# Ledger of designs, part 1: VH-VL binders against Probable molybdenum cofactor guanylyltransferase (mobA)

No score or structure here was measured in a lab: all are predicted.

Target 1, 202 residues: Probable molybdenum cofactor guanylyltransferase (mobA), of Natronomonas pharaonis (q3irt2)
Amino acid sequence: MGERTGVIVAGGQSTRMGDVDKTVVDVAGVPLVRRVANRLLAVVDHLVVNCRRDQQERLAAALEGLSPTFAVDEVPDRGPTAGIMTGLSTVETPYAAVVAADMPYLDPELLEYLFERADSHDAAVPRPEEWFEPLHAVYRPEPMAEACAEALEAADARIITPLSSLDHIVIERDAIVEHGSLRSFESVDTPEDLERARERLS
Unless a header shows other numbers, all headers, positions and changes below count from the first letter of the chain; Kabat numbers aren't used for antibody chains.
F, E and O stand for the ipSAE by ESMFold2-Fast, ESMFold2 and OpenDDE, each averaged over both directions (binder to target, target to binder). V2 = 0.75 x the mean of E and O + 0.25 x the DockQ between their complexes.
[cut] stands for letters that were removed.
The coordinates of atoms that the task and the answers printed are left out; those that the model quotes come from them. Centres of patches stay.

## First folded at step 3 (VH-VL; framework fv_belrestotug)

Design r10 (from r0 with heavy chain K101R)
Fold by ESMFold2-Fast, scan of step 3:
Structure r10 (fold): chain C 202 residues (1-202), chain A 120 residues (1-120), chain B 108 residues (1-108)
Amino acid sequence: as target 1 above (202 residues)
Amino acid sequence: QVQLVQSGAEVKKPGASVKVSCKASGYSFTSYYMHWVRQAPGQGLEWMGRINPSGGYTSYAQKFQGRVTLTRDTSTSTVYMELSSLRSEDTAVYYCARGGRYQLLYFDYWGQGTTVTVSS
Amino acid sequence: EIVLTQSPGTLSLSPGERATLSCGASQSVSSTYLAWYQQKPGQAPRLLIYGASSRATGIPDRFSGSGSGTDFTLTISRLEPEDFAVYYCQQYGSSPKTFGGGTKVEIK
């Protein structure tokens, strides 16, 4: 069995709620990002956290004891394509799972399935509804990071652009529900989502 | 301390090829992109291409596509630029320049330059 | 490709004066991907500014960058003798990476 890395993308706009850095907010006694990391570490050997410079100390405190490697965005708020690129650039394992920092219901069984399906391909990307979930996918680090770099160089930040250049497989809804929970893709985006998460995870 | 040290000046005939080296030290070689930029006498700066030393992945300016090849040797922390089918207008100083960390491609350190003269 | 046009081509000033150098882009460039370099005769270029306004390590505070969209400016608040050089703007947000034609700052 080869070693696996998990990359948490924490610095993007999808991880912010107004001026509050929600990645370190308490969810029933545990910071949001730590809930994600704990679930991710059920299936991976190494943890990488992509974040802004101003988040690093808070994230290090929230993830104390987990020995994360930080992949810092020197320029913040460049979108998920840039965050994926930065995070994957530090990975030394053949495959890495990339997840958002705000997915507290992350399903380890579904991640295990994505690693299995990614074998011999550049990526396994879920499509539970109409859109791809690039912050809930498994990638070969170097091809994906390079494809993201090329897309950003072309001023095309759409994640579909790097995916189209890769040998990727799409994991459709039926396979997702057979091997995991659709709740795996549920993010905490609003104060109402946060309260719901606190109720569910208490 | 970051250093980029390039190979010495070359004099070539039209139709030949030239291979310039750029040896990096003082940082993690695979953590930064390496770019190649040339400057003809009395002219401005012209970007030729870049390489990611980790995977060896390259991107070239269209003008040089098919004539330029960028490679690297991770064991020696060295990047190479090979330019084939040389013409007199290829006479220039060729620079390697370190790109920022993957996501930021501004050129923070430059080699000293290698003069390539193409003449009959 | 994005074409960068620098103006003026030559700027003749005396030490102590303020220099203002312009860089215009043929299409919008995110300020995130705009850099300025200084080049002295016989030397490699040196990074001054990246991200339109961030000063590189070791660069004196008399150098400042500003701008967004298609219009960018490099300002040298009080010229020192060592500042007489050629200055290039560069965009690195799209391929190919492109440079302006340069502005030569020379002694009057």
Scores: ipSAE 0.007, ipTM 0.540, lowest interface PAE 10.5, mean pLDDT 87

Design r11 (from r0 with heavy chain S54R, light chain K97Y)
Fold by ESMFold2-Fast, scan of step 3:
Structure r11 (fold): chain C 202 residues (1-202), chain A 120 residues (1-120), chain B 108 residues (1-108)
Amino acid sequence: as target 1 above (202 residues)
Amino acid sequence: QVQLVQSGAEVKKPGASVKVSCKASGYSFTSYYMHWVRQAPGQGLEWMGRINPRGGYTSYAQKFQGRVTLTRDTSTSTVYMELSSLRSEDTAVYYCARGGKYQLLYFDYWGQGTTVTVSS
Amino acid sequence: EIVLTQSPGTLSLSPGERATLSCGASQSVSSTYLAWYQQKPGQAPRLLIYGASSRATGIPDRFSGSGSGTDFTLTISRLEPEDFAVYYCQQYGSSPYTFGGGTKVEIK
């Protein structure tokens, strides 16, 4: 059992959403990041938000009442490996779920399953299709943060690099479908995705 | 406020080992990396390695070829650097330095240095 | 391993003069990961600049950093007596972290 932390990786620019910070855009009355946080908090005790310095105030407003701990990227635009590292560096619990800020259909049942599968391993990472989903996974904070730090120092920003150095288990499509919704991995990347989310979540 | 206090000077014979301590105070010990940097007489600065005090995870410069070991004791907020199989070329001042947070690994606070002399 | 080359090796100046110190990298270094340190005889190094251009806490305005890619500069606009020291650049973008060979700023 024990206490759990959820880390939302909110840093980074979305070029396909123009100059808008999509993490705080309204989705049927609720900011995008708030929808992710609400779903994440169904399974975790503590909330950490990794973000750029310039996002912190608007993220605090969007997450009002949830008392998030902010893990600010002092060096912006280093990619998701750096965001994971920064976020996990603040975690004091044995395991943490790491999720992207743009996944409004995040499935608490699937996250619960990932925590179960991560037990006694460094990570439980889903592979619903061809690609691993490292921004929808459960990690031991210290091993993962160190693996990310080493990968970044080697100028290898690929998320798969730190994962490959860990005792990780892969959660394949069949297990995902049995324990949750594949929609959990769906992100809002375009204005079209945003309008779809507004329709679905109204 | 932030202070890093190192152990005193050491004189060793070739082939011996030396263990230098660095006691941190004035901040959250587990929130910052600790680095070790040495400086031979009249020479520049050379990075040896770092430790994350929270998990004890270490990274070393390849040059030291398994001769350096970094450890920490969270109960005393102390980091240790042990260098084995000492050679005369290891005569240097050894510094601990705080490495900022994970992504800002510049060295913002330094210990006073420990002189290690290796001579027969 | 990224090699940092500092020039000149020695810079002889009088108080009140401007000092310009160069640091060249063997391969591109993001400005984000370039720092400058000051070291006086018998003392530990002191952080002056990080991220190529950000002054560390307590560092006077006369110290400034600039540069990108392979060429970085530390400028001391008006030398004070306490500024005569050795200065080192450092990259912390890739392991192993490396330092330049130093530039000694000495009284003329």
Scores: ipSAE 0.007, ipTM 0.603, lowest interface PAE 8.3, mean pLDDT 88

Design r12 (from r0 with heavy chain S31R, light chain K97Y)
Fold by ESMFold2-Fast, scan of step 3:
Structure r12 (fold): chain C 202 residues (1-202), chain A 120 residues (1-120), chain B 108 residues (1-108)
Amino acid sequence: as target 1 above (202 residues)
Amino acid sequence: QVQLVQSGAEVKKPGASVKVSCKASGYSFTRYYMHWVRQAPGQGLEWMGRINPSGGYTSYAQKFQGRVTLTRDTSTSTVYMELSSLRSEDTAVYYCARGGKYQLLYFDYWGQGTTVTVSS
Amino acid sequence: EIVLTQSPGTLSLSPGERATLSCGASQSVSSTYLAWYQQKPGQAPRLLIYGASSRATGIPDRFSGSGSGTDFTLTISRLEPEDFAVYYCQQYGSSPYTFGGGTKVEIK
């Protein structure tokens, strides 16, 4: 395959209150988002970070040395559909992986598999349980961004709406466990998750 | 190569309607929004509205709401702009223009323009 | 609506000189969704830059865009004879999608 891009969607509201941006929280000496970026860069050539304007300086510091392209979403709380659209709008490669900023166990082997399965389709989207994981998927940037833009213009911010309009391949649980770790989908959402991540990654 | 070819010049009286066509070729017609932008003599550019050729969904600038109607014919890859209740202030060159990647509203290819003159 | 103000209204320069054109927005432009167009007399506009800094297909590298928020710049590093034209900025961050009043770059 030719060149690949990875897009980290970092603009979501943290479960933590009071000015704590969980994307830059220290996890055993390394910021959370940097752990995601390091794993993503094992399989992609270019890094794009979708974020709010108020996060950009902190994220630039956390990702120092990785030369990220920032795709700033200046209107907060528009949901992951808007973040995906903004991030993918900067991508010039045929395919891009889109991942959330809070998944420190992101599995490069699973991402490689998703890139392989996406070939000749608009998207490869995992379904490890009952729900799709659209922030852990590989997309053709233009069709996905267009679908997201259309959904947002129709005032439908649900991520399933753009997926339904695409030629997408569903990666079911059995294929996931054959080609990677289910831990890849594990996010840091609670203080207990953070403590566990610090133990595992120290 | 992408081409947008518009219909010829029109001369209309105040109160009349005008319908301008724009035929697209060289790309997948339903994958890109089509926009209409006008320019009065010696003036700047003014966005009028857009149509999604796939679903036929339209959006109009408030100034033109109620007077402009955008339609398309997917079998001929053609979009139409109809402007009713014409006034002398509607004298302008009317452009169709293709929306950018990701249905973003910058305009990467333009038609040659259609001159509409409204005179009594 | 976001009002775009372009300055100066007219730039009188010679071939080989650097042109710097400004576009100011009355409100912050979301996601740096700002484009620049070139228009010659009797012709349709031509896209130069989108996303504030991305060069459109076929546009020479002497054209560059920069800026964010409310302050944007188009730079032509070394004017060629064919660059003497009117230049418009356009924001597409929020409806209605407005254009600036234009800057005319004319030969001295």
Scores: ipSAE 0.000, ipTM 0.437, lowest interface PAE 14.5, mean pLDDT 86

Design r13 (from r0 with heavy chain T30R, light chain K97Y)
Fold by ESMFold2-Fast, scan of step 3:
Structure r13 (fold): chain C 202 residues (1-202), chain A 120 residues (1-120), chain B 108 residues (1-108)
Amino acid sequence: as target 1 above (202 residues)
Amino acid sequence: QVQLVQSGAEVKKPGASVKVSCKASGYSFRSYYMHWVRQAPGQGLEWMGRINPSGGYTSYAQKFQGRVTLTRDTSTSTVYMELSSLRSEDTAVYYCARGGKYQLLYFDYWGQGTTVTVSS
Amino acid sequence: EIVLTQSPGTLSLSPGERATLSCGASQSVSSTYLAWYQQKPGQAPRLLIYGASSRATGIPDRFSGSGSGTDFTLTISRLEPEDFAVYYCQQYGSSPYTFGGGTKVEIK
């Protein structure tokens, strides 16, 4: 048993590769989500996957052998705030990393640093450029899940709303570069991104 | 190396059920989807459904929903397709087929086929 | 469901000739999720191409696939006697995983 959980938010993105769920697309022989999970499991003990119901079978297959706990969205298409809430509601550990399913360069060294910085706070959220990266952050599960639930009840889908109600620490660009790679935040969104990832990870 | 071996030909009367088996060997059984595809005499290929042997999750084509049931036995590396309420138009060759590597859903290996004849 | 239409229905050709087979989709299919199969009489289908252009293990390089969106092509550069068969395209991007109606390549 460990102290840490990793939550992959797979249902929060509405982006698809044509008619197919991008989370299970092949990236140099390994599904996209499995690359994320493998990197995440370098620093966490438990894996939770937030997803839509229609994705669960595909994701279970892609993550075979990793013993994921699935946190299925009750209502689809409510955005990343809802995905974070659903994923974190299943977590039993004091802290959890929340990451997107489309970040195949996820840096375990940076995640380790985020866990260190989150200690005694409700969240450690990076800001590598102008915007917060809430799907690449460490949270206290219960306070964050509750803040997300309140924001959704108020019909406020902005992720800044739950963050502003928490004792959060911001991890600025200089600290990120010192402790990891900016590539950690790079997502596969386009066919060009997918081709680039296949070349880099082959 | 990879082999899918299906049970033998069946002759059934209308209204009966048929259960066809597909025994897999030469690979990690739980790591690949197994699909069922049929082909009526002189016709093309028709996908019926799939099963994830790991979790037992199934998905069926709408026209077979309620009549087809896919199951697996991980101890024998065997997948089963049961089709109920048989009609003459269910006369076909039934194939099991393995999904691609990393749960991609092209069919890389096929069983030899099982002929099911429905006649009075 | 996505409907795949193959043309022509029949190609009558001689050994040594080039065969070009078309598969049209009723809606856009990612090239990642298109496959081609060969079927000989009395036999199960055999995978030729997956991901629109990737040859399956053991498939000779005279077989090639191309295309994107709604238009896909299988090419056999120089027909061998063993290539006279029925060919099916298949999409695996969305359930149900549909097949085209087939193109029969027959000897002249």
Scores: ipSAE 0.000, ipTM 0.435, lowest interface PAE 17.2, mean pLDDT 85

Design r14 (from r0 with light chain T32R K97Y)
Fold by ESMFold2-Fast, scan of step 3:
Order: structure tokens, then sequence, then C-alpha cells
Structure r14 (fold): chain C 202 residues (1-202), chain A 120 residues (1-120), chain B 108 residues (1-108)
């Protein structure tokens, strides 16, 4: 496998923390998105951040020194399918990991495993429980971005739609547990989650 | 300089097929979609379909589904539009137009157009 | 399919005047997916504006776009002789991509 890119999808609105931008909220001295970026950069060579235009300046500040490439959504709140499409459209490596900006326990060992499993396929997507984790997956950028674009054109925003059109590998719970931590999928959604993260990452 | 050069005018009989070519130069051929748009005499613009030259993936307007076929030849950086079962109402100027991948689907460069006349 | 209706069908003006062209959509169109094209007789269309308000490379400052939802506008602030042409709006947010019927800007 050649060079790798990591895409952080940061454009979503915080629904449970009021109107604060949770991506830059402090977690034990480090912004939330920077914790994600630091863990992602353990396994990738290039960093892309998908975001809303109003977030770009504060995300650039939070990620100072990491040389991120920004992939800005012109229209916010179009869901993860649009964010994945925008982020992957800037990628020039054969594979990219796509992660959410609110996953501070992102496990580099699990990401490494996903890159290995994605080899010769369009995607490796985890299913730790009942749901696919499309914002914690590895994709071939062009096939996935194209599939996302086609789904959005058809007014079908469900992430299963682009995945169903691709040669994707499903990484089930047993394989995830063998190769990493289930905490990798844990997101900061509430003030209680934030306080727990501050305690764990001190 | 980006250029899209189309094949010359065609005169066809009803029921025939026509195949128009569009040769691209001045950019990475596989990095942009190619669209086909037609314009009947004195009428407006009508989108027919697009092709991704990298994978050969196509998308067609329902009105043309089953009659239009888009293909490409990466060795010559050429896209082809074939329209079958021609009718008199298919008389039009046919344009190829470059569109960006994904969210950049506006048409930034156009071919000069190919006039197709369907007459008995 | 999204139907785009342009008005007026013909706009008769003199050089130096302001032209305002309207494009109405049958359903909401994200401004991100609206473009304007200029077409002169015997020529291919030329991209003027994309994303409702972004000028394409090489397009003079006198051309501007605005609007959102179902109502979009192209403005030419001071008509030059070369601006007398047919103008088309286009949405590219939903397949099939559709164009308006065109507004002809003609000399008085």
Amino acid sequence: as target 1 above (202 residues)
Amino acid sequence: QVQLVQSGAEVKKPGASVKVSCKASGYSFTSYYMHWVRQAPGQGLEWMGRINPSGGYTSYAQKFQGRVTLTRDTSTSTVYMELSSLRSEDTAVYYCARGGKYQLLYFDYWGQGTTVTVSS
Amino acid sequence: EIVLTQSPGTLSLSPGERATLSCGASQSVSSRYLAWYQQKPGQAPRLLIYGASSRATGIPDRFSGSGSGTDFTLTISRLEPEDFAVYYCQQYGSSPYTFGGGTKVEIK
C-alpha cells in the first residue's frame, strides 16, 4: 500500500451541546478534533478536513502544525454522505480513512487493520453492532465519492446506498475486538461524554 | 489550453444511428466528467447524460435511456455519444461539455457542437 | 424533474443599461447547484456563473448572480455590445440536470 490519507468529517452541527462547535471544544488541554487528528496521523501521511466554511478558521487554529487540507462544504447539514463525498474528492492517495471529528478514542491499530482489509476492495466498513460505521472506515476515494454523488443526485441520502454499489468488505464485531478497541467508535455527544473524555485523557 | 473538438456534421435517415466524437486535450482526461447536451433549432438546451472517463461509469436522462450510449477511449482522450433509432425531432446541435467530478458538475468548457440532421 | 422558468423571455435594452434576468424553480434548488450560461448565435454556451454567485474564470465584473431556494437572478450591471445574447440558467443538483427556457437580451 502506498501513501495514505485521513479525512476528518467535521461539518455536522452539534445537536446536544447547544450551538457550540464541539469539534474545537477543549478535552484535557487539547481540542477534540486535534485528538482525532493526532491518532489518525499515526497511520496516515496526509490530513484532509471536511468542514463548513464558518468552521475553517477555528479548525485551522486547532490543527496548527499538522498541515491540513480543507475540503469545505458549500451547503452545510447535507449529512454524512455529502461530507464523505466532499472530503474524498480532494484525496490523491489510493486509499483514505474517513473518521468523524468527535471520536477522541480513535484506535490507530484498528485503522491499520481497516487499511489492510480494504486492500483490493473499494471499502472496509466496520459493523460493531447493528449499524455500519461509515465515519470510521477506509475507502478507495474515487469509487466512494462517485457512489456518494450518484446517491445524492437520486435524493437518497442513506449511506447504505453508495456502499451497496461498491465492492466493500464488512468488518464484523469479532474481528474488530481482535484487532482493536470498541472505544474507537465512541463519540463525544453530550456534556457527560465530554467530562468523561476529560477524565480519561488527562 | 483546454480544448474539446467534436466530429463533423451528420445527415441521417429516420431509424438510423449516429455516433459523435469529442476529443479532449489540455487537461487530465480522466479527472473530469464529460456531459452531452443537445439543442434543437430555435430551442433551449437539453441534458442527455454524462460519463466518468476514469471508470466508464455513465448516467443518462430518462428521456434518452435505451437510445443513448456514452463511451470513451482513454488512449485517444475521446468520448463518444451514440444515439439510435433516430427521429426527425432528434435534429439538433449536440455538444460535449466538461463537468467536474462529484459536486463540481457545472459545464466549464464546451465543444464547438456537431449538427445532426435527421431527414428522409 | 425540476423545471426552471426564466423571465422575461425577451429583454430589449440599450448598451449601458442594467439587465436583470430571473430564474424560478419548481422546487427548492440549493444555490450551490445553480449556474448561468451565455450563448451567442452559432456558438456553444459559455459558463458565466456557478454556485448561484461565483463568477467563472475570465468573466467580467459586470456579471453577478444571486438568489436561493426557488428564485435566482443574473444581473449585468452595464450592458456592453458583446452582451446581447441568450442566457440560460441550469440546475445540477438533481438528475436530470435541467436548463431554463432562456432569456434573449436584444438591442432596442
Scores: ipSAE 0.007, ipTM 0.464, lowest interface PAE 11.9, mean pLDDT 87

Design r18 (from r0 with heavy chain Y33W)
Fold by ESMFold2-Fast, scan of step 3:
Structure r18 (fold): chain C 202 residues (1-202), chain A 120 residues (1-120), chain B 108 residues (1-108)
Amino acid sequence: as target 1 above (202 residues)
Amino acid sequence: QVQLVQSGAEVKKPGASVKVSCKASGYSFTSYWMHWVRQAPGQGLEWMGRINPSGGYTSYAQKFQGRVTLTRDTSTSTVYMELSSLRSEDTAVYYCARGGKYQLLYFDYWGQGTTVTVSS
Amino acid sequence: EIVLTQSPGTLSLSPGERATLSCGASQSVSSTYLAWYQQKPGQAPRLLIYGASSRATGIPDRFSGSGSGTDFTLTISRLEPEDFAVYYCQQYGSSPKTFGGGTKVEIK
């Protein structure tokens, strides 16, 4: 079996949490991003963290001991399409899971299923509701990074644009429920979400 | 350190083709996109196209579509720019330039340039 | 296609003076994806600034970039003899990648 990489996209600005970088906020004794990394590392062999330059030091501290490879955005605030491109361009395994830094309930069983479904395709992207979850998906690194670069080159920063050019399979709600938890997609976006996570994970 | 070394000057007749090489060293060749930019005498810079050395995928400026072909050889860490149906207006210095880290689209390292002269 | 217009075409100054170079875009440049390059006669261009304001590795503090949207500026706070060269702006926010016509900074 080939080796796997997990990419955490952490470079986004968070206005709902005020001026705080939510990726390193404490959740019941463990930084938010470390909870994501711990769950991701249950199914992958290598960890890549996409981030802004100003985040790198505090993310390195939060992830101490996990040997992350940092994929730093040279130009900040370019959106998640640029973050995916930057993260995936450092990957040397056949497939990588791409997840957001704010998903502390990531389900390793669901991620395993996504790797299985991505086999021989460019991507396996879940659609638990009406929207695709491209920051909770498995990709062939090179085709996806290239599609992201082409979308950015065309001044189209929408995260969905790269997917339309790829051989992707959609994982619908029924398959998600059969193979994992819908809570896997739950993110910490508000102070209320943070308090809920602290209660659940304590 | 990073080096991009281009092939030597060429003199061609109108209607001929030219193939310029750019050999990369000092970094992971397949991790960075390579672009081609030309400069006519006393003129500014003109982007021609780019290649992803890993997959070989290319993108060209519309002006050069159909006349320019970008290729690479991963075993020698070399990219090639072939321009066909040469005209006197193609007289220029041709540069290879590495895209920024992580496939960013500004150019952080440049080759020394290859002068191509098209004369009748 | 985004057209970049640099002004002035030629800037005549003495060593020690401040140089201000302008780059105007025909359309808004996405995410401040604008770079500045220096080119000396017979040499390849050298990256100075990317993302409108970020200095490239090894570039002296006297070089700074600013601007957003359609109006960008390169400033050299105190010209050194080696700074007399041609300067180009370049946008990479859309395809094709386009360059300005250049500003020649020459000794007065």
Scores: ipSAE 0.005, ipTM 0.468, lowest interface PAE 12.5, mean pLDDT 86

Design r2 (from r0 with light chain G93Y)
Fold by ESMFold2-Fast, scan of step 3:
Structure r2 (fold): chain C 202 residues (1-202), chain A 120 residues (1-120), chain B 108 residues (1-108)
Amino acid sequence: as target 1 above (202 residues)
Amino acid sequence: QVQLVQSGAEVKKPGASVKVSCKASGYSFTSYYMHWVRQAPGQGLEWMGRINPSGGYTSYAQKFQGRVTLTRDTSTSTVYMELSSLRSEDTAVYYCARGGKYQLLYFDYWGQGTTVTVSS
Amino acid sequence: EIVLTQSPGTLSLSPGERATLSCGASQSVSSTYLAWYQQKPGQAPRLLIYGASSRATGIPDRFSGSGSGTDFTLTISRLEPEDFAVYYCQQYYSSPKTFGGGTKVEIK
């Protein structure tokens, strides 16, 4: 029996939401990160939250009852590659889903499909349009964490760089729409996105 | 220790209204949705609606729209279910149930139930 | 609304036997949004399983849930005397929240 872990990368700064930490912003009675965690926990056994040190207390409050393991970044603002590395470094299961904290429509059926496709590979990474979605993917924790660490030591913080060294499969748009919703990739980045999410999820 | 304690049994005539209370304790009242579910004698469970105690926002099943009203009092951690224009078919046990911590979650704690009998 | 159909309506079994209860949904509810409840006469329902397969706090290992999409199963691996009750599945994927008609597990 293969246990699964889900890693939420929550350490990013949002300038388009004003002075608020968007991960704990209320979306129709539920904090944004809690909506992500609830959907993620449908398909995983363990929850890891990567975050900045200043976020930990409020994220613990938002995720109360879910027993998250916090993976705090030593140095803030190093980007998602560092967040993935820190989060995955705490994982002891064969595979982990890595998701962003701002995707409230995260589709558990799509995540299940990504776990299936990742089997025997280092990663299954979706490409719903022209760009890869590394914060909506399934990884073997150790190979990916090591690739991220090497990229950061080479001063290459681009989120896509570690994938080039891994045995990864690309999940193209047609496969995504057959097994889930493209809305799974929709993030809350602006006040207008937030109001739309409140309307949809109320 | 989480507890949901409901008000006592009610006997009403057709056309009357009934108001059942559910007092919550042992947790943060505004952090969880409260749902109302009823069960007619010998029948299954039927969802009536829910309230978010933080904002007082409600959602009702279509069958009960216009007859059921859910309210809350945050100072006493109490949720109320009022059902108007009672019919004999409304004879049932009415339960409050905590909806987990947030929307889209399961019912993890239930009140003991309140029997409402509608008879002439 | 999503309609849940439970089968069978009644299972007559002896202590020590395995009980298998089915729940079918008219539309997909994924694996995330399906719960199972136990109800004994004169008592409120009790949560057993949520997210199709996760046991609630305090629920014994003999209870397990499986399934996804439209087909779900509750299994009680070895019936204890206290397990004879009515069992309901429930979807919380969409509103209105709906329950199956129940399966009564009764002693032979």
Scores: ipSAE 0.000, ipTM 0.418, lowest interface PAE 19.3, mean pLDDT 86

Design r3 (from r0 with light chain K97Y)
Fold by ESMFold2-Fast, scan of step 3:
Structure r3 (fold): chain C 202 residues (1-202), chain A 120 residues (1-120), chain B 108 residues (1-108)
Amino acid sequence: as target 1 above (202 residues)
Amino acid sequence: QVQLVQSGAEVKKPGASVKVSCKASGYSFTSYYMHWVRQAPGQGLEWMGRINPSGGYTSYAQKFQGRVTLTRDTSTSTVYMELSSLRSEDTAVYYCARGGKYQLLYFDYWGQGTTVTVSS
Amino acid sequence: EIVLTQSPGTLSLSPGERATLSCGASQSVSSTYLAWYQQKPGQAPRLLIYGASSRATGIPDRFSGSGSGTDFTLTISRLEPEDFAVYYCQQYGSSPYTFGGGTKVEIK
């Protein structure tokens, strides 16, 4: 094991919460992205935030005191695959956790387990239900960034496409439950999700 | 200071293979893609392929698929381009070039070029 | 395939004059992923501009790039003797990655 980096993918085309930047919405006194960052920093040494340039000041304010390194998208709104590529391209540690900015229940114990399982592989990617969770995974930065670049060049922007070319370990539901909480994968997508998060975290 | 130094000129017969080297220095070798671009006499530039020196992963232009092989040696910070089944049309100057930041395909530093002549 | 057409093929000018070089794309270049290179006889190409308008490290401010979509321009505001060379545009927005045919800037 060595030093670890956490990458928060905070860029996005739009939010279901109207014109408001979802990443900085208040959740029981704490911005959404800061809840994610606080949990991530329990298991990593360095914080990288992938974002659009227009978000950088708001995100710097929300993450004040956490010393984030910003990985700004040169081309905005190209989706999560581009965000992962940009974020991982700035990482200098052997492994990095990549998480979405809208996961306020992120479980540090599960992330610790993912780092352990990723050792000697390109990735450890959870499958809690029928779909992979590529924005809640641990990657070797260089192989994953390259796989993302290849997918974007082939005009295949699907977030899971880079995974098929990597030496990855799948973390199935039983292992997840044994080592952490399924709530770790819960994202805030709707106003109802936001209300629920405010109740749970107050 | 970034420097890319290529091997010397080659003269080959049709049907032979050629292997050109490109030794990198002055930067983190595994942090940037390395590309190969050729230029036939009096003609423009043609992209052949790229390699990620970190994982050894390669991508080739369709025209060269099956004839070009890119490899690297991380212990010597060297990239190799091997072109097989040589034809007179392959007579060109071959360049290695470092890719841009974030794996982008512009080329910020170039080797000096290696002349490959394919003749009788 | 995006085809890049450079014009003029040859530009004959004197030192001190302004040079304007055009690069036209057969379809829109994504995200201004367009670069310009300078090549002198017997030498490797040298990066001048990337991202349509960003100067590469060490490139004098007399070189500037502009444009978007299908129409791009390289401008040399005041030609110096060392600027007489062949210039190539390149798009890196979509595969296959292509270069223009070049514009030769020569002494009149």
Scores: ipSAE 0.000, ipTM 0.443, lowest interface PAE 15.2, mean pLDDT 85

